# Designs tried in a protein design chat: VH-VL binders against q8ixk2r445to577. Part 127

Target 1, 133 residues: q8ixk2r445to577
Amino acid sequence: FFGMLQNKGLTDYCFDYNPPDENQIVGHQVILYLCHGMGQNQFFEYTSQKEIRYNTHQPEGCIAVEAGMDTLIMHLCEETAPENQKFILQEDGSLFHEQSKKCVQAARKESSDSFVPLLRDCTNSDHQKWFFK
Key: E = the ipSAE of ESMFold2; O = the ipSAE of OpenDDE; V2 = 0.75 times the mean of E and O plus 0.25 times the DockQ between their complexes.

## First folded at step 5 (VH-VL)

Design mc4 (framework fv_recaticimab; at its last look DockQ between E and O 0.16; V2 from the best seeds 0.00; counts 0 for: pae E 7.4 > 2, placed apart)
Fold by OpenDDE, look of step 6:
Structure mc4 (fold): chain C 133 residues (1-133), chain A 120 residues (1-120), chain B 112 residues (1-112)
Amino acid sequence: as target 1 above (133 residues)
Amino acid sequence: QVQLVQSGAEVKKPGASVKVSCKASGYTFTSYGMHWVRQAPGQGLEWMGWISAYSGNTKYHQNFQDRVTMTRDTSISTAYMELSRLRSDDTAVYYCARELYSKYYGMDVWGQGTTVTVSS
Amino acid sequence: DIVMSQSPSSLSASVGDRVTITCKSSQSVLYSSNNKNYLAWYQQKPGKSPKLLIYWASTRESGVPDRFSGSGSGTDFTLTISSLQPEDFATYYCQQYYSTPTFGQGTKLEIK
């Protein structure tokens, strides 16, 4: 699967990543923004290694969850995907992070109208449902 | 030359609908989003909504959610904004304005504006 | 929505003057991940469409004279015109695009 990773509950919002330097893409947080599909910022790939890969840049980035965090951060992809980079996109649309045993949920950024994907306890909420478009 | 050319002035009665067009030229239409902003006489700028020329996805301001419809025709590089159930306070100049990547750049090219007058 | 407040609402100045316009946002428009301020400045002349002057709070749009500069971060921003030219008398708007876009109420710059 590849393309825009869109949330079902938060209508018309997609994964969005805009690194400050195209040559240094790691270490920043993935956010949600309106699904526009333009450029490189909203293009992701779900791989056979269970990665959510940001492959519009070289070296390629993979979304990771750092220890003790609930945010999605861009790391470099590894030859073998590390445990903190493994996600399961399930048939029901839930995006499950294997290591934390939590689901990715579209959430409102504190004191903002902006949104971010955050790890939360898995529910049947549409805000935890995702699909590629 | 990059430009946005909007349709002509409209005069409508209360309760009617108006559809404004915005034709893009000089650039790849689907590489930009399109905002719609209006300006009542002597007032400031008011954001109405946004549409992706690529996907057709839209986001409307809550104040217009139930009355505005934004569409686009990629075959002719044209964006449309339809506002229904017009009221006198909808009298304004309506602008289309492009944005390369939503949230990342300003509105760098604007249409010339379309005057919509709503009066009994 | 993020509320943008400009000051002053209007001011009079002469050619050659240094002018500053302030814009305050009700919450920060600085994105920590890229350290960019999602703030733009526009110029609008009577009967004309707005024109983008500054984006990312301090980056001049192509073709904009050097006398225009933007500064600030977080919630406080300033547009400065170092030496007013006759063509600079207009209304100026700040705009945030960190969230749902919102504009300041505008600042009308008139000839003294």
Scores: ipSAE 0.015, ipTM 0.662, lowest interface PAE 7.0, mean pLDDT 91
Fold by ESMFold2-Fast, scan of step 5:
Formats: C-alpha cells, sequence, structure tokens
Structure mc4 (fold): chain C 133 residues (1-133), chain A 120 residues (1-120), chain B 112 residues (1-112)
C-alpha cells in the first residue's frame, strides 16, 4: 500500500511529515494535517517488513516509536526493520505497533486545535482506523 | 507572475446565496491549498475555511460550517466559495488566499477581494 | 480557537520613527517537533488585500524591505519597523497557523 494515510474518524486528516529543512529529515514528530491529495509530505508506503516509509527524501525515513514514548518519530530506515519501526496494518484498519502492543490513534494535541498520531490502548474507535487514499 | 483574480461585487437580499470565484494563474494550481477569509466593513480578518485544490477536501470554521461550501475546478484553475442563507451581517469583502502544502506558513498570495453587500 | 491579541489597537508615528507592534496568543504556537513558531504578520493598506510580511515569526517574505523584522517565541511576538516610511502607514495583523487560522484584531498605524 502507498499513498496518503487517512484517518476514518478524523476524516479530513492525513499523516504528514514536514521536517525543518532538507538537511535533517529525521528526529521530528509525525503530525496530522488536512489531506491535500498531492502526496509530497503526506505520501507514505507500507512495506512487507511492516514499515511506514517516508520516501520523499534520501536517505529514506521510517516511522518509529521510542521506548516509553507515545509519539511517532521519523527515524532512518534500516536494512532489517527494528521492532520499534514495525506496525501491523490490520484488516479493520488499525495500525498496531508490535513492540508496545498499542494502536495508533488520531488525537488532539493537549491545549491545542492541532492533531497528532499517538500510541493508545487499542479500541474499536474510528480514530484508530486508517486507510491509504 | 502569480495572481488570484476574484469575481465582481455582488448585492444580495437576505436569505439568498452568493458564489464567489477565484481564478489562479502563474503557478501549479493543484500544488497549493486555498483559504477563504472575509472582512466586514471596518473590522478585522476572519478565516472561513480551506480547500485542497488537488483533492477537493475541505475544512470549514465552525461559524460557517452550516452555510459555506467550497469547491474547485482544476480544468480552469478556479476555486469557489458559496455562502447560503445570507444575513445583513454577512456584508464583507471576501478574499481567497493560497497556502503551499509543504510549507505551513500563513497565506502568501491574496486575491483582490469580492465585496458582497446584503441588504433589503 | 487560539485567540490572538494585538497591542496597541492604533498607533500614531512619524516618518523615520522606530515602530513596535506586539501580538500575544492564548496558547503557545511553537511546535516543539520542528521548533517553529506558526506565526505570520500581514500589512493591509486601505482598499487593498493583505500582504504577507513575515512567516515563522521572524522569516521575511521575499521582496519585503529589511526595515521590517519579526521576533518572539511561544506566546509573545513583536513586529518592528526600524525606520518608518510614508508607504508603511497601514493596518498590521498577526496570524497563527498552528491550528485553525486566527488573526489578531489589527493595529492601525497612523500619521502623527
Amino acid sequence: as target 1 above (133 residues)
Amino acid sequence: QVQLVQSGAEVKKPGASVKVSCKASGYTFTSYGMHWVRQAPGQGLEWMGWISAYSGNTKYHQNFQDRVTMTRDTSISTAYMELSRLRSDDTAVYYCARELYSKYYGMDVWGQGTTVTVSS
Amino acid sequence: DIVMSQSPSSLSASVGDRVTITCKSSQSVLYSSNNKNYLAWYQQKPGKSPKLLIYWASTRESGVPDRFSGSGSGTDFTLTISSLQPEDFATYYCQQYYSTPTFGQGTKLEIK
């Protein structure tokens, strides 16, 4: 699968990554922003190694969750995907993070009108359901 | 040169609808989002909503969600904003303004504005 | 919505003066993930469309004279005009784009 990764519950929002400049594509949080349908910073690939890859820049970025954290951070992709970069896209649209055993949920950033994907206990909420458009 | 050219002034009666157009030129229309902002006489700027020129996806401010519809036609590089059930307090200058998708920085190019007067 | 408050609402100044306009947000518009302040400044002359002056709180838009500068972070921002010119008499607006866009009420810069 590849394309814009859109939320079923927060229907106008897609995974989005806008690094501070082209010289540093990693280390920053993945956000949710209005789906623009252009690809660009909203274009992701789900791979057979269970990675969510950001292929806009070289070297390629892979979404990861660091130990003890609930935010999705852009890391460098590895030849063999480490456990913190593995997400199972389930039949119901859930993105299950194998290492933490939690699901990716569209969530409001505290004290803000902005949205981010966060790890949360898995539920049947549409805010935890994702699809490629 | 990059330009946004809006349709002409409108005079409407309360309860009517108005549809304002915004024709883009000088850039790739589908690479930018389009915002709609209004300004009542002697007042400040009020954001109404946004549309993706590529997909047609929209986001409206809560104050306008019940009455506003934003669309675009990529074949003629034109965005539209329709406001229904007009009231006297909808009298304002309506602007379109573009935003680059890969850069979340304000609104860099603005149309000249369309004056909409609602009077009985 | 994030509420933007500008001060002063109006300001009288003379050509050559240093002018300072302030803008405060009801919550931080600094995004820690990219360390950017989602804050812009616009100039609007009577009967004209707004013109972008500054974005990312301190980055000057192409073609904007260097007498215009933006500063600040988080909730407190300033637009400075180092030496006022006749063409600078206008209304200035700050705007956050951290969330759903909101504008300050505007600061009208008038001839003293």
Scores: ipSAE 0.385, ipTM 0.815, lowest interface PAE 3.2, mean pLDDT 90
Fold by ESMFold2, look of step 6:
Order: C-alpha cells, then structure tokens, then sequence
Structure mc4 (fold): chain C 133 residues (1-133), chain A 120 residues (1-120), chain B 112 residues (1-112)
C-alpha cells in the first residue's frame, strides 16, 4: 500500500512527518495532521516487510517504536526490518505493533488542539482504525 | 545548484489552452513536490495547485479545478501545468515552485516565471 | 481558505531604517503537536520571482541576511528588517502553509 494513512475515528487526520531539520529526518516524532495530500509529508508505503516507510524523500525512513516508549519515531530503514519497525495492518483497519503487542491509536496531546499516533492496548475504537487513501 | 527553468512566454486567444513546463536540476526530482502559482499584472500571488513528483498525485485550488491539469515526467525531471479554456483574466506570470522540504506547502525555489498573455 | 491580511499595503523608508510588516491570519496556523507556526515570508523584487526569506514564522532560509527576522505566533506575525539596505526595496508576502496555501496581498517597500 502507498498513500496517506488516515484515521477512521479522527476524521480527516493522517500520519504526517515534518522534521525540524530538512537535512536530518531521523529521530523525530510522527504526528497527525489534517489530510491534504501535499508536501510529500503524508505519503507512506506499507511494505512486504511490514514497515511503514517514509520514502518520498531520501534517505528512506521507517517508523519505529523504541523499547519502553509509546511514540512513533522515524528511524532509517534497514535491509531486514527490525522487530521495532514491524506493524501489521489488519483487515479490520487496526494497526498492530508486533514487538509491543499494542495498537496505534490517534490521541489528543493533553491540553492541546493537536494529535499524535500513540501505542495503546488494542481495542475496537475507531481511533485505532487506519486506512490508506 | 538547485534550479527550475520554465518554458518561454506564450500569447494565446480566449478559449485556447497553454501548457507550461518546468525543468528541475540540482536535486532529486522525485523527493519534492511542485507548486504552481500565478501572478496577474499588478496583483499578488495566487496558488493554483501542487503535484507530487514521486506519485503524480495532485491537489488543485477549487478556482482552477475544472480547467487545470498538472503532470510530470520523471525521466526528464520536468513538471507541467496546462490551463484550458483560457480567458483574458488568465493573463499572468505563471511560476513553478519546489516544495520546502518536510515543511508541507512552503516554497523554497521558484522558476523564473512564464508570461501567458490571453488576447483577442 | 485561511485569509492572510498584511499591513501596511505600502511603506516608504530610507536606507538604514528599521521597518516592520505585519501579517494576520483568519485562523491559527500554530499546530501544537510540533509547536510550529506554518507561516512563511517571501521577497519579490521588480521583474523577479519570489524568494523565500523566513519559514516556521522565525527561521531564516539559508543565505538570508540576519537583518531579516520573523516573529509572532498563532494569528499575528511580523517581519522585521533591522537596517534597510538598497537591495531590500521590494514587495513582501506572507504565506500560510497550515492548510491550502494562501498569500497575503503584499506590502510594497519603497525608497523614500
């Protein structure tokens, strides 16, 4: 799959990656932002290795969750996908992180008008359902 | 050196079409989207739309949606904007502008502009 | 669309002056998930294409002199030129990129 990864429950919000340094795409948090399809920041590829790749720019990034954390962070892709970069996009739209056994959920950043994807215990919430546009 | 070089000036009659090219050099063409912006004589800047150089996906401003087509040819690092059913108020300078890396819809490098004159 | 309003529409100043140009958006362009204001400033000299000066409201583009600075947050933004040089006489545009891009109407800066 390739396209904008949209949340079912948080309508019109998509995965978005906008690092503060144009020359350093590694180590920053993935956010959710209004879906717009512009700027290459909202296009991701779901690969046969179960990666979510940010590959419209070089070098290619892969979404990871560092041990003990619940935030989605950009790492460099590797030849063989590391366990912390493997996600299963289920038929029902849930996005399951294999290593942590948790699901990606759209969450409001506390006391703000902004949103981020976070790992949470898997539920049937539409905020844990994702699809490519 | 990052550079965008546009095709030359055009004179058109009402009802015709114009296709402006924008050739990119000095960077990986498919890593950046391309905006198109126009400026009518004595007026400000008007965003027309955007194309992903990687995928070819487009987003058009509603004012142009039924008349504009944006394409690209990755083999020659060139983006195109075609505006059909031209009217006299389409007389303007048309710019291509490269998206600002990872800053969404910002525009860091602009072409030199292509003057399109629509006159009977 | 988010409407961008610039003030003043034109301005006369002398070499060496400090000038400010303001820009107001009809909606906030601050996204608190990343704490960024999605606002840019461009300079356009007569007969030339626009040139990016400032992005994220306050970050200078590479090669832009440090006499140019941007400030503000949310809906209210300012471009400041601390000591005008002869090459700074131009039209300046703000632009939001929080959503569908829109530009201010421009501020023409003329030599007095």
Amino acid sequence: as target 1 above (133 residues)
Amino acid sequence: QVQLVQSGAEVKKPGASVKVSCKASGYTFTSYGMHWVRQAPGQGLEWMGWISAYSGNTKYHQNFQDRVTMTRDTSISTAYMELSRLRSDDTAVYYCARELYSKYYGMDVWGQGTTVTVSS
Amino acid sequence: DIVMSQSPSSLSASVGDRVTITCKSSQSVLYSSNNKNYLAWYQQKPGKSPKLLIYWASTRESGVPDRFSGSGSGTDFTLTISSLQPEDFATYYCQQYYSTPTFGQGTKLEIK
Scores: ipSAE 0.046, ipTM 0.681, lowest interface PAE 7.4, mean pLDDT 88
ESMFold2 (binder alone), look of step 6: mean pLDDT 92; pTM 0.938

Design mc5 (framework fv_recaticimab)
Fold by ESMFold2-Fast, scan of step 5:
Order: structure tokens, then C-alpha cells, then sequence
Structure mc5 (fold): chain C 133 residues (1-133), chain A 119 residues (1-119), chain B 112 residues (1-112)
């Protein structure tokens, strides 16, 4: 699967990654932003290794969770996906982070009007359901 | 065995287009990206762009963006590079080469396709 | 683009010699988050495609003889051939993959 990764509960929002430039696509937090339908900074691929890849720019980035954190950040992809970069996209739309045993949820960023994907305990909430457009 | 086999040499007139093929065997085609690198006679290596064999997404170097098109056919594990509006300075050996993820070092190369552009 | 500069452009040597080739990048290719240098080295013999020798600046590709070694970090890198063999006479290229791939201009290793 590839495309814009949209939230079922927060229906106007998609995964979004807008790095400062093409030569530095890693180290920044993945955000949620209004779906614009143009791909580009909202274009992601789900791979057979359970990666969520941002491959619009070079080098390819893979969404990861740092130890002890609940935020999703962009790391460089590895030849063999490390555990912190593996997400199971389930039939019901849940995006399960295997290493932490938590689910990706659309949430408000603390002290702002911005939205971000965060790791939370798995529930049956629509805010934890994702699909490719 | 794991290999990339490219189409044969081409001789073209200025203004024509050339389409080079690169057939993969011995590995899962869609697990790797395919890059194109050219080498003019007596010169070094120049990266032209890449295509994801999985998605078909492409990125071209700005020097080629207006003239190059990269495609692939997953049913036959083949990547293509088409360069249009050929000039004499496009005379070069064109290579396909694979990479995995963001590891844009090339562990497997095609044998090269010589393209000669002359009037 | 990151510019890669190799020195020397050509080098004459004898079998058994220790040979060093230098590569400099216009900006650092060391990624701080994983502490890896995004640099590779290739060997190209006349009429053949390039062959990967070294990646991550110092990791030798499988099947490459141990007389080949890579070293360096950030912007300055070296390829060393500890005891030159007849089959080693070739052109050598460094390549960065920290951003859009770019190659050095090449170092031609010739028999003395």
C-alpha cells in the first residue's frame, strides 16, 4: 500500500512530513495535517517489512519510535528493518507498533492546536484507525 | 544467479530518444530500488535518478529532469530509462544499479549499455 | 549537490606497493543519529561496470580481498591497498550517499 495515510476519527487529517530540505529528511517529528490530496509530503508507503516509508526524497526515511518516547520521528531506513521501525497495519485499520505493543493514535500536541500521531494503549477508537487514500 | 542484464548498444541521431532496459533476476525485484548512472567517454560517473520497483515512484537529478523518464514492469522484473531530445554530449555508457532502502551504495550493477549520439 | 574530490587523479605503482587514495566531501557525510559515514568506494576495470569495494566508509563488501581497507570520517576518507596485486590496476571512485548520490572524479591506478 502507498498513498496518503488518513485517520478515520480525525477525518480531515493525514500523516505529514515536511523536512527542511531534501538533504536532511531525518530527525524531525511526523505530524498530522489537513489532507491536501497532492501526495508529496503526505505520501507514504507501507512495506512487506512493516515499515512506513517516506520515499519522496533521497535518502528514504522510515518512521520510528525512540526508546521511552511516544512520538513518531523520521529515521533512515535500514536494509533489515529494526524493531523500532515496524508497524502492523491491521485489517481494522489499527497501526500497531510491535516493539512497544502500542497503537498509533491521532492526538493533540501538548500546548498547541497541532495534531500528531502518538503511541497510546490500543483501544477500538476511530482515532487509532488509519487507511491509505 | 543475482544479476542485472541490460539491452544492447544503440546509435541515435540528435533529437531522437533512447530507451534502455534492465532485467533483474535472482532476487525479489520489488524489494530494491533501481538507479541509473551514466559515464561519458573518459569521464566519471554521473547519477541520473532512481525508481522504486515497488511503487513506481521516481526521483530524477535536476540535470535530467526535463528529458528522462524511468519506469518499471514488475511482471517481468524489468526497469527502463528513456532519455529524449538526445545531444552529442549524451554519448555515454548507461548503467542500471540496485540499492536497498536508503543505502544508495550500489552492490549490483548491469553490464552497461553504450549509447552513441552522432549525426 | 555534495562535491566529491579525489586525489591523486592518477598514480603509478608497482606490485607489492602500499597505495592510498584520498577522497574529500564538500560537507560532512557523517549522520549523527546513527554515527555512520555515508561513503562507498568502487573499482572499475576498463570495459566493465564498477564493483563495490567498501560501504559505510570502512565496511568491506563480501568477497573483496582484505588488502582493501577504508578509513576516515566526516569529510576526509582514504582507501588503502596494503600490497598491490596485478589485478588491482583500475580506476577507483568514491561516492557519497548522504544526499543525492555524487561520485569523485576517479583515481586511475597505473602500472609503473
Amino acid sequence: as target 1 above (133 residues)
Amino acid sequence: QVQLVQSGAEVKKPGASVKVSCKASGYTFTSYGMHWVRQAPGQGLEWMGWISAYSGNTKYHQNFQDRVTMTRDTSISTAYMELSRLRSDDTAVYYCARTYGDRYYFDLWGQGTTVTVSS
Amino acid sequence: DIVMSQSPSSLSASVGDRVTITCKSSQSVLYSSNNKNYLAWYQQKPGKSPKLLIYWASTRESGVPDRFSGSGSGTDFTLTISSLQPEDFATYYCQQYYSTPTFGQGTKLEIK
Scores: ipSAE 0.007, ipTM 0.556, lowest interface PAE 13.0, mean pLDDT 85

Design mc6 (framework fv_recaticimab)
Fold by ESMFold2-Fast, scan of step 5:
Structure mc6 (fold): chain C 133 residues (1-133), chain A 119 residues (1-119), chain B 112 residues (1-112)
Amino acid sequence: as target 1 above (133 residues)
Amino acid sequence: QVQLVQSGAEVKKPGASVKVSCKASGYTFTSYGMHWVRQAPGQGLEWMGWISAYSGNTKYHQNFQDRVTMTRDTSISTAYMELSRLRSDDTAVYYCARSHYKDYPFDYWGQGTTVTVSS
Amino acid sequence: DIVMSQSPSSLSASVGDRVTITCKSSQSVLYSSNNKNYLAWYQQKPGKSPKLLIYWASTRESGVPDRFSGSGSGTDFTLTISSLQPEDFATYYCQQYYSTPTFGQGTKLEIK
C-alpha cells in the first residue's frame, strides 16, 4: 500500500511529517494534517515488514514509538525492522502497534487546535481506523 | 543546477488534446512532486494538479478532473500533462513547477508552454 | 478551497520606495503543531515564469535579495520591499500550500 494514510473518523486528516527543524528529518513527532492530496510529506508506504515508511526523501524514515511513549516519531529505517517500528494494519482499518499492544488514534493535541496520531487502548472508534487513499 | 525545460508552443483546434512535457535535471527527480499551473492571457495563476515523481500518484483540481492526465517517466526524468477536449478558454501558458517533500512551495518553474486554442 | 485575497491589485511606486503588499486567506494557514505558516510569495516579470521569493511566510529563498521580507501569521500576511530597485517592477502573488494550492489574484507593481 502506498499513498496518503487517512483517518476514517477525522475524514479530512492524513498522516503528515513536517518537523519543526527542517535540517533534521529524524526524531520529531508525526502529525495529522489536512489531506492536500499532493503526496510529499503525506506520502507513506506500508511494507510487508509492517513498517510505515516515509519514502519521499533519502534516507528513508520509518515511524516508531519509543518505550513508554504514546507519540509516533520518525526514525531511520533499518535493514531489519525493530519491534518499535512495526504496525499491523488490520482488515477493520485499525493500526495495531504490537510491541505496546495499543492502537493508533487520531487525537487533538493538548493545548492546541491541531491533531496528532497517538497510541491509545484499542476501541472500535472510527478515530482508530485508517486507510490508504 | 536545477532546470525544468518544457516542450514548445502548441496551436490546437477546439476538441483536440495537447500533451506538454517537462524535463527535469540537476536533482533527484523522484524526491520531488511536479505541479502543473496555468495562466490565461492577462490573468493570474491557476493550479491544475500534481504528480509524485516517485510513485506516479496524482491529484487533480476538480475543475480539470475529467480532462487532465498527468504522468511521468523516471528513466528520462520527465513529467507530462495532457489536457483533452480543448476549449478556446484553455488558451494559456502552462507551467510545470517542482515542490519538495516537506510541503515546500514551488521553488523551481519551467519556462512555460504556450497553448493556443482557436478555430 | 482556501481563497487568497491580495491588496492592492496594483501599485505605482518609485525606485527607492518602501513597498508593502498584503495577502489574506479565508482560513488560517498556520499548522499549530509545527507552528509553520504554509504561505509563499512569488515574483513574475512579463513573459517569464514565477520565481519563489519567500516561503513559510518569512523565510527568504536562497539568492533572493534581503530587501524582500515576509511577515504575518494565520490569515494576514505582508510582503515588504524595503528599497525598490528597477528590476523589482513585476506582479507579485501570494500562495497557500496548507491545502489544495491556491494563489492570490496578484499585485502589479508599476513605475510611478
Scores: ipSAE 0.008, ipTM 0.624, lowest interface PAE 9.0, mean pLDDT 86

Design mc7 (framework fv_recaticimab)
Fold by ESMFold2-Fast, scan of step 5:
Structure mc7 (fold): chain C 133 residues (1-133), chain A 120 residues (1-120), chain B 112 residues (1-112)
Amino acid sequence: as target 1 above (133 residues)
Amino acid sequence: QVQLVQSGAEVKKPGASVKVSCKASGYTFTSYGMHWVRQAPGQGLEWMGWISAYSGNTKYHQNFQDRVTMTRDTSISTAYMELSRLRSDDTAVYYCARAGYYERSYFDPWGQGTTVTVSS
Amino acid sequence: DIVMSQSPSSLSASVGDRVTITCKSSQSVLYSSNNKNYLAWYQQKPGKSPKLLIYWASTRESGVPDRFSGSGSGTDFTLTISSLQPEDFATYYCQQYYSTPTFGQGTKLEIK
């Protein structure tokens, strides 16, 4: 799968990554933004290693969750995907982060109307269901 | 260099549909989104929606969702906006505008505008 | 939707004057992770399409004279024209692109 990773509950919002420094692409939080289809900052690839790759830059970035955190952060991709970069896209659209045993949910960022993907206990909420467009 | 050229003025009766075209040149058409913004006489700017030139995916403002259709033809680098069931208060100048490379929804360049007059 | 409010709604000025236009958003348009304000300013002359002046609150578009400057962060933004020229009489709009795009109501800059 590849393309825009869109939320079923928070319709019209997609995974988005726009790093502040073009030369230091890693270490910043993945956000949700209106699906615009321009590729660049919203183009992701789901790989056979269960990675969500950001293919816009070289070297490629891979979405990760650091131990004890609930935010999705961009890391460098590795030859063999580390556990913190593995997400299982289920048939029901749930995106399960195996290392933490939690699901990716579209959520409102505190004190603002901006949205971000966060790890939450798995539920049947449409805010935890994702699909590629 | 980079240009957006829109179709000519239209005069329509209430209940009709209008389809405005926006032809892009001077850049890679599929690398940008195309937004549509209208301006009623003497009034401000109102965002209607947009389309990805790459995927064809669209997002419409709720005020237009039931009456607007945005499409594009990559072979001729042209975007289209069709507004149906026209009312007199749809009289406006309709603009297409390109979204910037790393930005989300600031607009540069803008087309020259297409005047749509809805009158009996 | 984020509501954008401009002040003043109209302003009369003379060539050579320093003019200031203010824009306020109903919620912050600063994205803390990249420290960018998702705010743009446009100039529109009668019968013409809008022209981008400033993006990211303070970055001037190529070809825009340096007498135009943008400042501010979060919810409060300012467009300044340091020495008004005859070609600057126009309507100015602020626009946020942090969420679904919305525009301020416009500020008409008129000859005194």
Scores: ipSAE 0.006, ipTM 0.538, lowest interface PAE 14.0, mean pLDDT 85

Design md1 (framework fv_traxivitug)
Fold by ESMFold2-Fast, scan of step 5:
Structure md1 (fold): chain C 133 residues (1-133), chain A 120 residues (1-120), chain B 107 residues (1-107)
Amino acid sequence: as target 1 above (133 residues)
Amino acid sequence: QVQLVESGGTLVQPGGSLRLSCAASGFTFSSYGMHWVRQAPGKGLEWVAVISYSGSNKYYVDSVRGRFTISRDNAKNSLFLQMNSLRPEDTAVYFCAKDRYYGSYPFDYWGQGTLVTVSS
Amino acid sequence: QSVLTQPPSVSVAPGKTARITCGGDNIGSKSVHWYQQKPGQAPILVVYDDSDRPSGIPERFSGSNSGNTATLTISRVEAGDEADYYCQVWDSSSYHVFGGGTKVTVL
């Protein structure tokens, strides 16, 4: 799968990555923003290693969750995907983070006014359902 | 090259209705969220409404919710604001503004505005 | 977040530096955008995402954002910089929030 990763509950919102520093592509939080249909900062690829890759550039960025955190952060992709970069995209649209045993949910970040994908206990909410467009 | 041109502003009685239009050119209109922002005479800027690129998602400031409806026609590169149950405090210049798609929320281009006066 | 506080006016001499503050609880965790509006004209975006400038905006305009205060700095002020300046953030409950505006007067 590849394309724009859209939320079923927040109907027009997509995964979006636009770091403040143009020259530093890793270490910043992944956000949600209104889907624009142009790919670019909203283009992601789901790989056979269960990674969510950003923009398929070299070196490639991969979404990760650091231990004890609930935010999705951009890291460099590894030759073998580490546990914190593995997400299971299930047939019902749930995006399950293997290391934390939690699901990715569209939500407001506690210290931010932006909509962001956060790890939450898995539920059957449409805010936890994702699909590639 | 990006241009936004508002129209429809006029004098209207309290309780009346009015529809504003915004004609867009110079960018792929269907790929961007669009906003209405207003400014009462001598006052500051107040965001009014946003519509997503597809038209499926809409948000409004509390003071206009239930009275105003934002809509768009992507085939005609046009944005609209239907204003019902107008009040004197709705008197303002209404600007059409374009979203920037970089995952930020700034308005990168604005129209020149159209004046709506709500008075008897 | 519910309210962004700006000083109502700032006076600055030509060639000096003007600093316009935007106060908000934990505003350093948000992306702040700045607009310039001259009398009778539409606003224009002068700084976005705290510190980035759109193409065509002079390097004299810069921004910062930390803690509870975001700042727009205009260096080497010119008479043409006289305008109202507004800060803006996104809030998930209030959506787009503008500051009250700061009138910059060049002596």
Scores: ipSAE 0.007, ipTM 0.555, lowest interface PAE 10.8, mean pLDDT 84

Design md2 (framework fv_traxivitug)
Fold by ESMFold2-Fast, scan of step 5:
Structure md2 (fold): chain C 133 residues (1-133), chain A 120 residues (1-120), chain B 107 residues (1-107)
Amino acid sequence: as target 1 above (133 residues)
Amino acid sequence: QVQLVESGGTLVQPGGSLRLSCAASGFTFSSYGMHWVRQAPGKGLEWVAVISYSGSNKYYVDSVRGRFTISRDNAKNSLFLQMNSLRPEDTAVYFCAKGYKYSGYAFDIWGQGTLVTVSS
Amino acid sequence: QSVLTQPPSVSVAPGKTARITCGGDNIGSKSVHWYQQKPGQAPILVVYDDSDRPSGIPERFSGSNSGNTATLTISRVEAGDEADYYCQVWDSSSYHVFGGGTKVTVL
């Protein structure tokens, strides 16, 4: 399905990806920003291959986590999704990253009031609960 | 006709308080983040505050944090800025502005502004 | 990105091209937006996301952004383009940051 990926605990904050160059969508960190519901940068697709796709521009991007890291970054989608691009959106709203066995959590960026999604040990916190809107 | 109209600007003593209002029309107010941006006489633009479409999240520039409070009333299509502990450097024309549909970080619709003068 | 540097003024003859720069550390990795403001009026968005134009903005307005410099280009300048121009970026720690503004004078 497809839409804005919103956090339950951090109300009105959505997954957001606004690359500085529309032709270069790879390599930047996914952030959390106020949900506005009307922009291209906040629309994602969750696929049957467990990918979170950014389909607004070509080529299509897929959210990934590099080995040993906890930040979500944009990569190019592949014909067969690699393990670092697989997220299980569970019925309770948890977004589970299969390769690391960790959950995506809304977190404050160090020394800042801005927010980013980060991998953390899985808990039942509302900051780890996500839904499409 | 898409329109934002600010009101409430006046002369205030340092340390005083003032509430600004912004009336929106011609678009679905409850669907957009709203901002306050100010401009001191003869100077450039400075972003002040933002409020999310539902009113749940608010952010401020460091110099006003703890002194200013942004709020909205979606039923009345109105945006507010409560300003406390005003300082001479807060003297400016205050604009309300709407987040842009195609780029959430840009501002596409602006009001004409309301002048706040903080002086003894 | 916490500080954006613009030249205070740019002079251009009618029909010629005006170029207004916006300098910032690694600004090419940010999305830059541009606003036009005439005396006593509210700003108008003329370019967003580095190079895109809102509906109603003439094709004479264009933008680019690479390295440490973003540029607003106004081709075939008209008297009505005389105004102050501001660049703006989003920064995760400061949110919205405006440049100091550039006064464009059309001779």
Scores: ipSAE 0.008, ipTM 0.616, lowest interface PAE 8.3, mean pLDDT 86

Design md3 (framework fv_traxivitug)
Fold by ESMFold2-Fast, scan of step 5:
Structure md3 (fold): chain C 133 residues (1-133), chain A 119 residues (1-119), chain B 107 residues (1-107)
Amino acid sequence: as target 1 above (133 residues)
Amino acid sequence: QVQLVESGGTLVQPGGSLRLSCAASGFTFSSYGMHWVRQAPGKGLEWVAVISYSGSNKYYVDSVRGRFTISRDNAKNSLFLQMNSLRPEDTAVYFCAKERYGYSYFDLWGQGTLVTVSS
Amino acid sequence: QSVLTQPPSVSVAPGKTARITCGGDNIGSKSVHWYQQKPGQAPILVVYDDSDRPSGIPERFSGSNSGNTATLTISRVEAGDEADYYCQVWDSSSYHVFGGGTKVTVL
């Protein structure tokens, strides 16, 4: 499974990663941006290890959530995926973060039009439903 | 030729309404998010609004939210900005701009259309 | 909320180097883009992603970005380089933010 990871509730928004330095891909927050359908910074791969990989630039990155945090950050991928990098894409479209027991939700930053994926308690909201396009 | 051409700018009274148009040619219009950027006389550039490639998602700068509506017609390669409840501070040249695919900069701009809001 | 600070004007002699700064908190962590605008014309992209040039833009135009300051450098300045120059970033909270602009005068 690979492609643009799009939100069902926020219908034209996709996972997006635009690192300031394309040669240093780790340490920055994953955002949501208007889907342009052209790949690049919006192209992700869902692996058999339950990782969401960003491989547009080298070295390859894997989305992770640090302990106690709710933001999705780009980390380096490892041979065996650590628990903080595992997301279960369920049949209903929810992305369940295994270590925290929470779901990825498209969320607005307070007092802002900007959107980011954040960990929230799992609900049946369309803002927590994702699919590859 | 790859270009954007704005039209519709004119003199309107405060509280009035106006619709701007932008005609796109030479690229696959339906594949890109489109923006409106304005520039008050003698002042700098200010981003106004964006519409997604599908037309479903629209976002605005705070000062125009609720008054302006961005829309598009992909079959006609056209972008629109419906401006209601116009204020003197909306006086500006309005540019249509294409976002660079996969990037956050504007690689194509129209020549602009002047909107003057005055009594 | 992001604010980008540019000097309102820069004067430079023909054949010399002009430097236009764009100040912003931690701007070195963002990608900065630069536009040239001549009177009565639309802006033209001259530098993107801090230091890359679009096809057709001469090598005299270059950029850098680190810490709290991004810089557009125009070497061997020509009379035709007289224009307003704007820096721009994308910010997750503010979307597209432009600097106030710098008028470059070639004397």
Scores: ipSAE 0.007, ipTM 0.541, lowest interface PAE 11.2, mean pLDDT 85

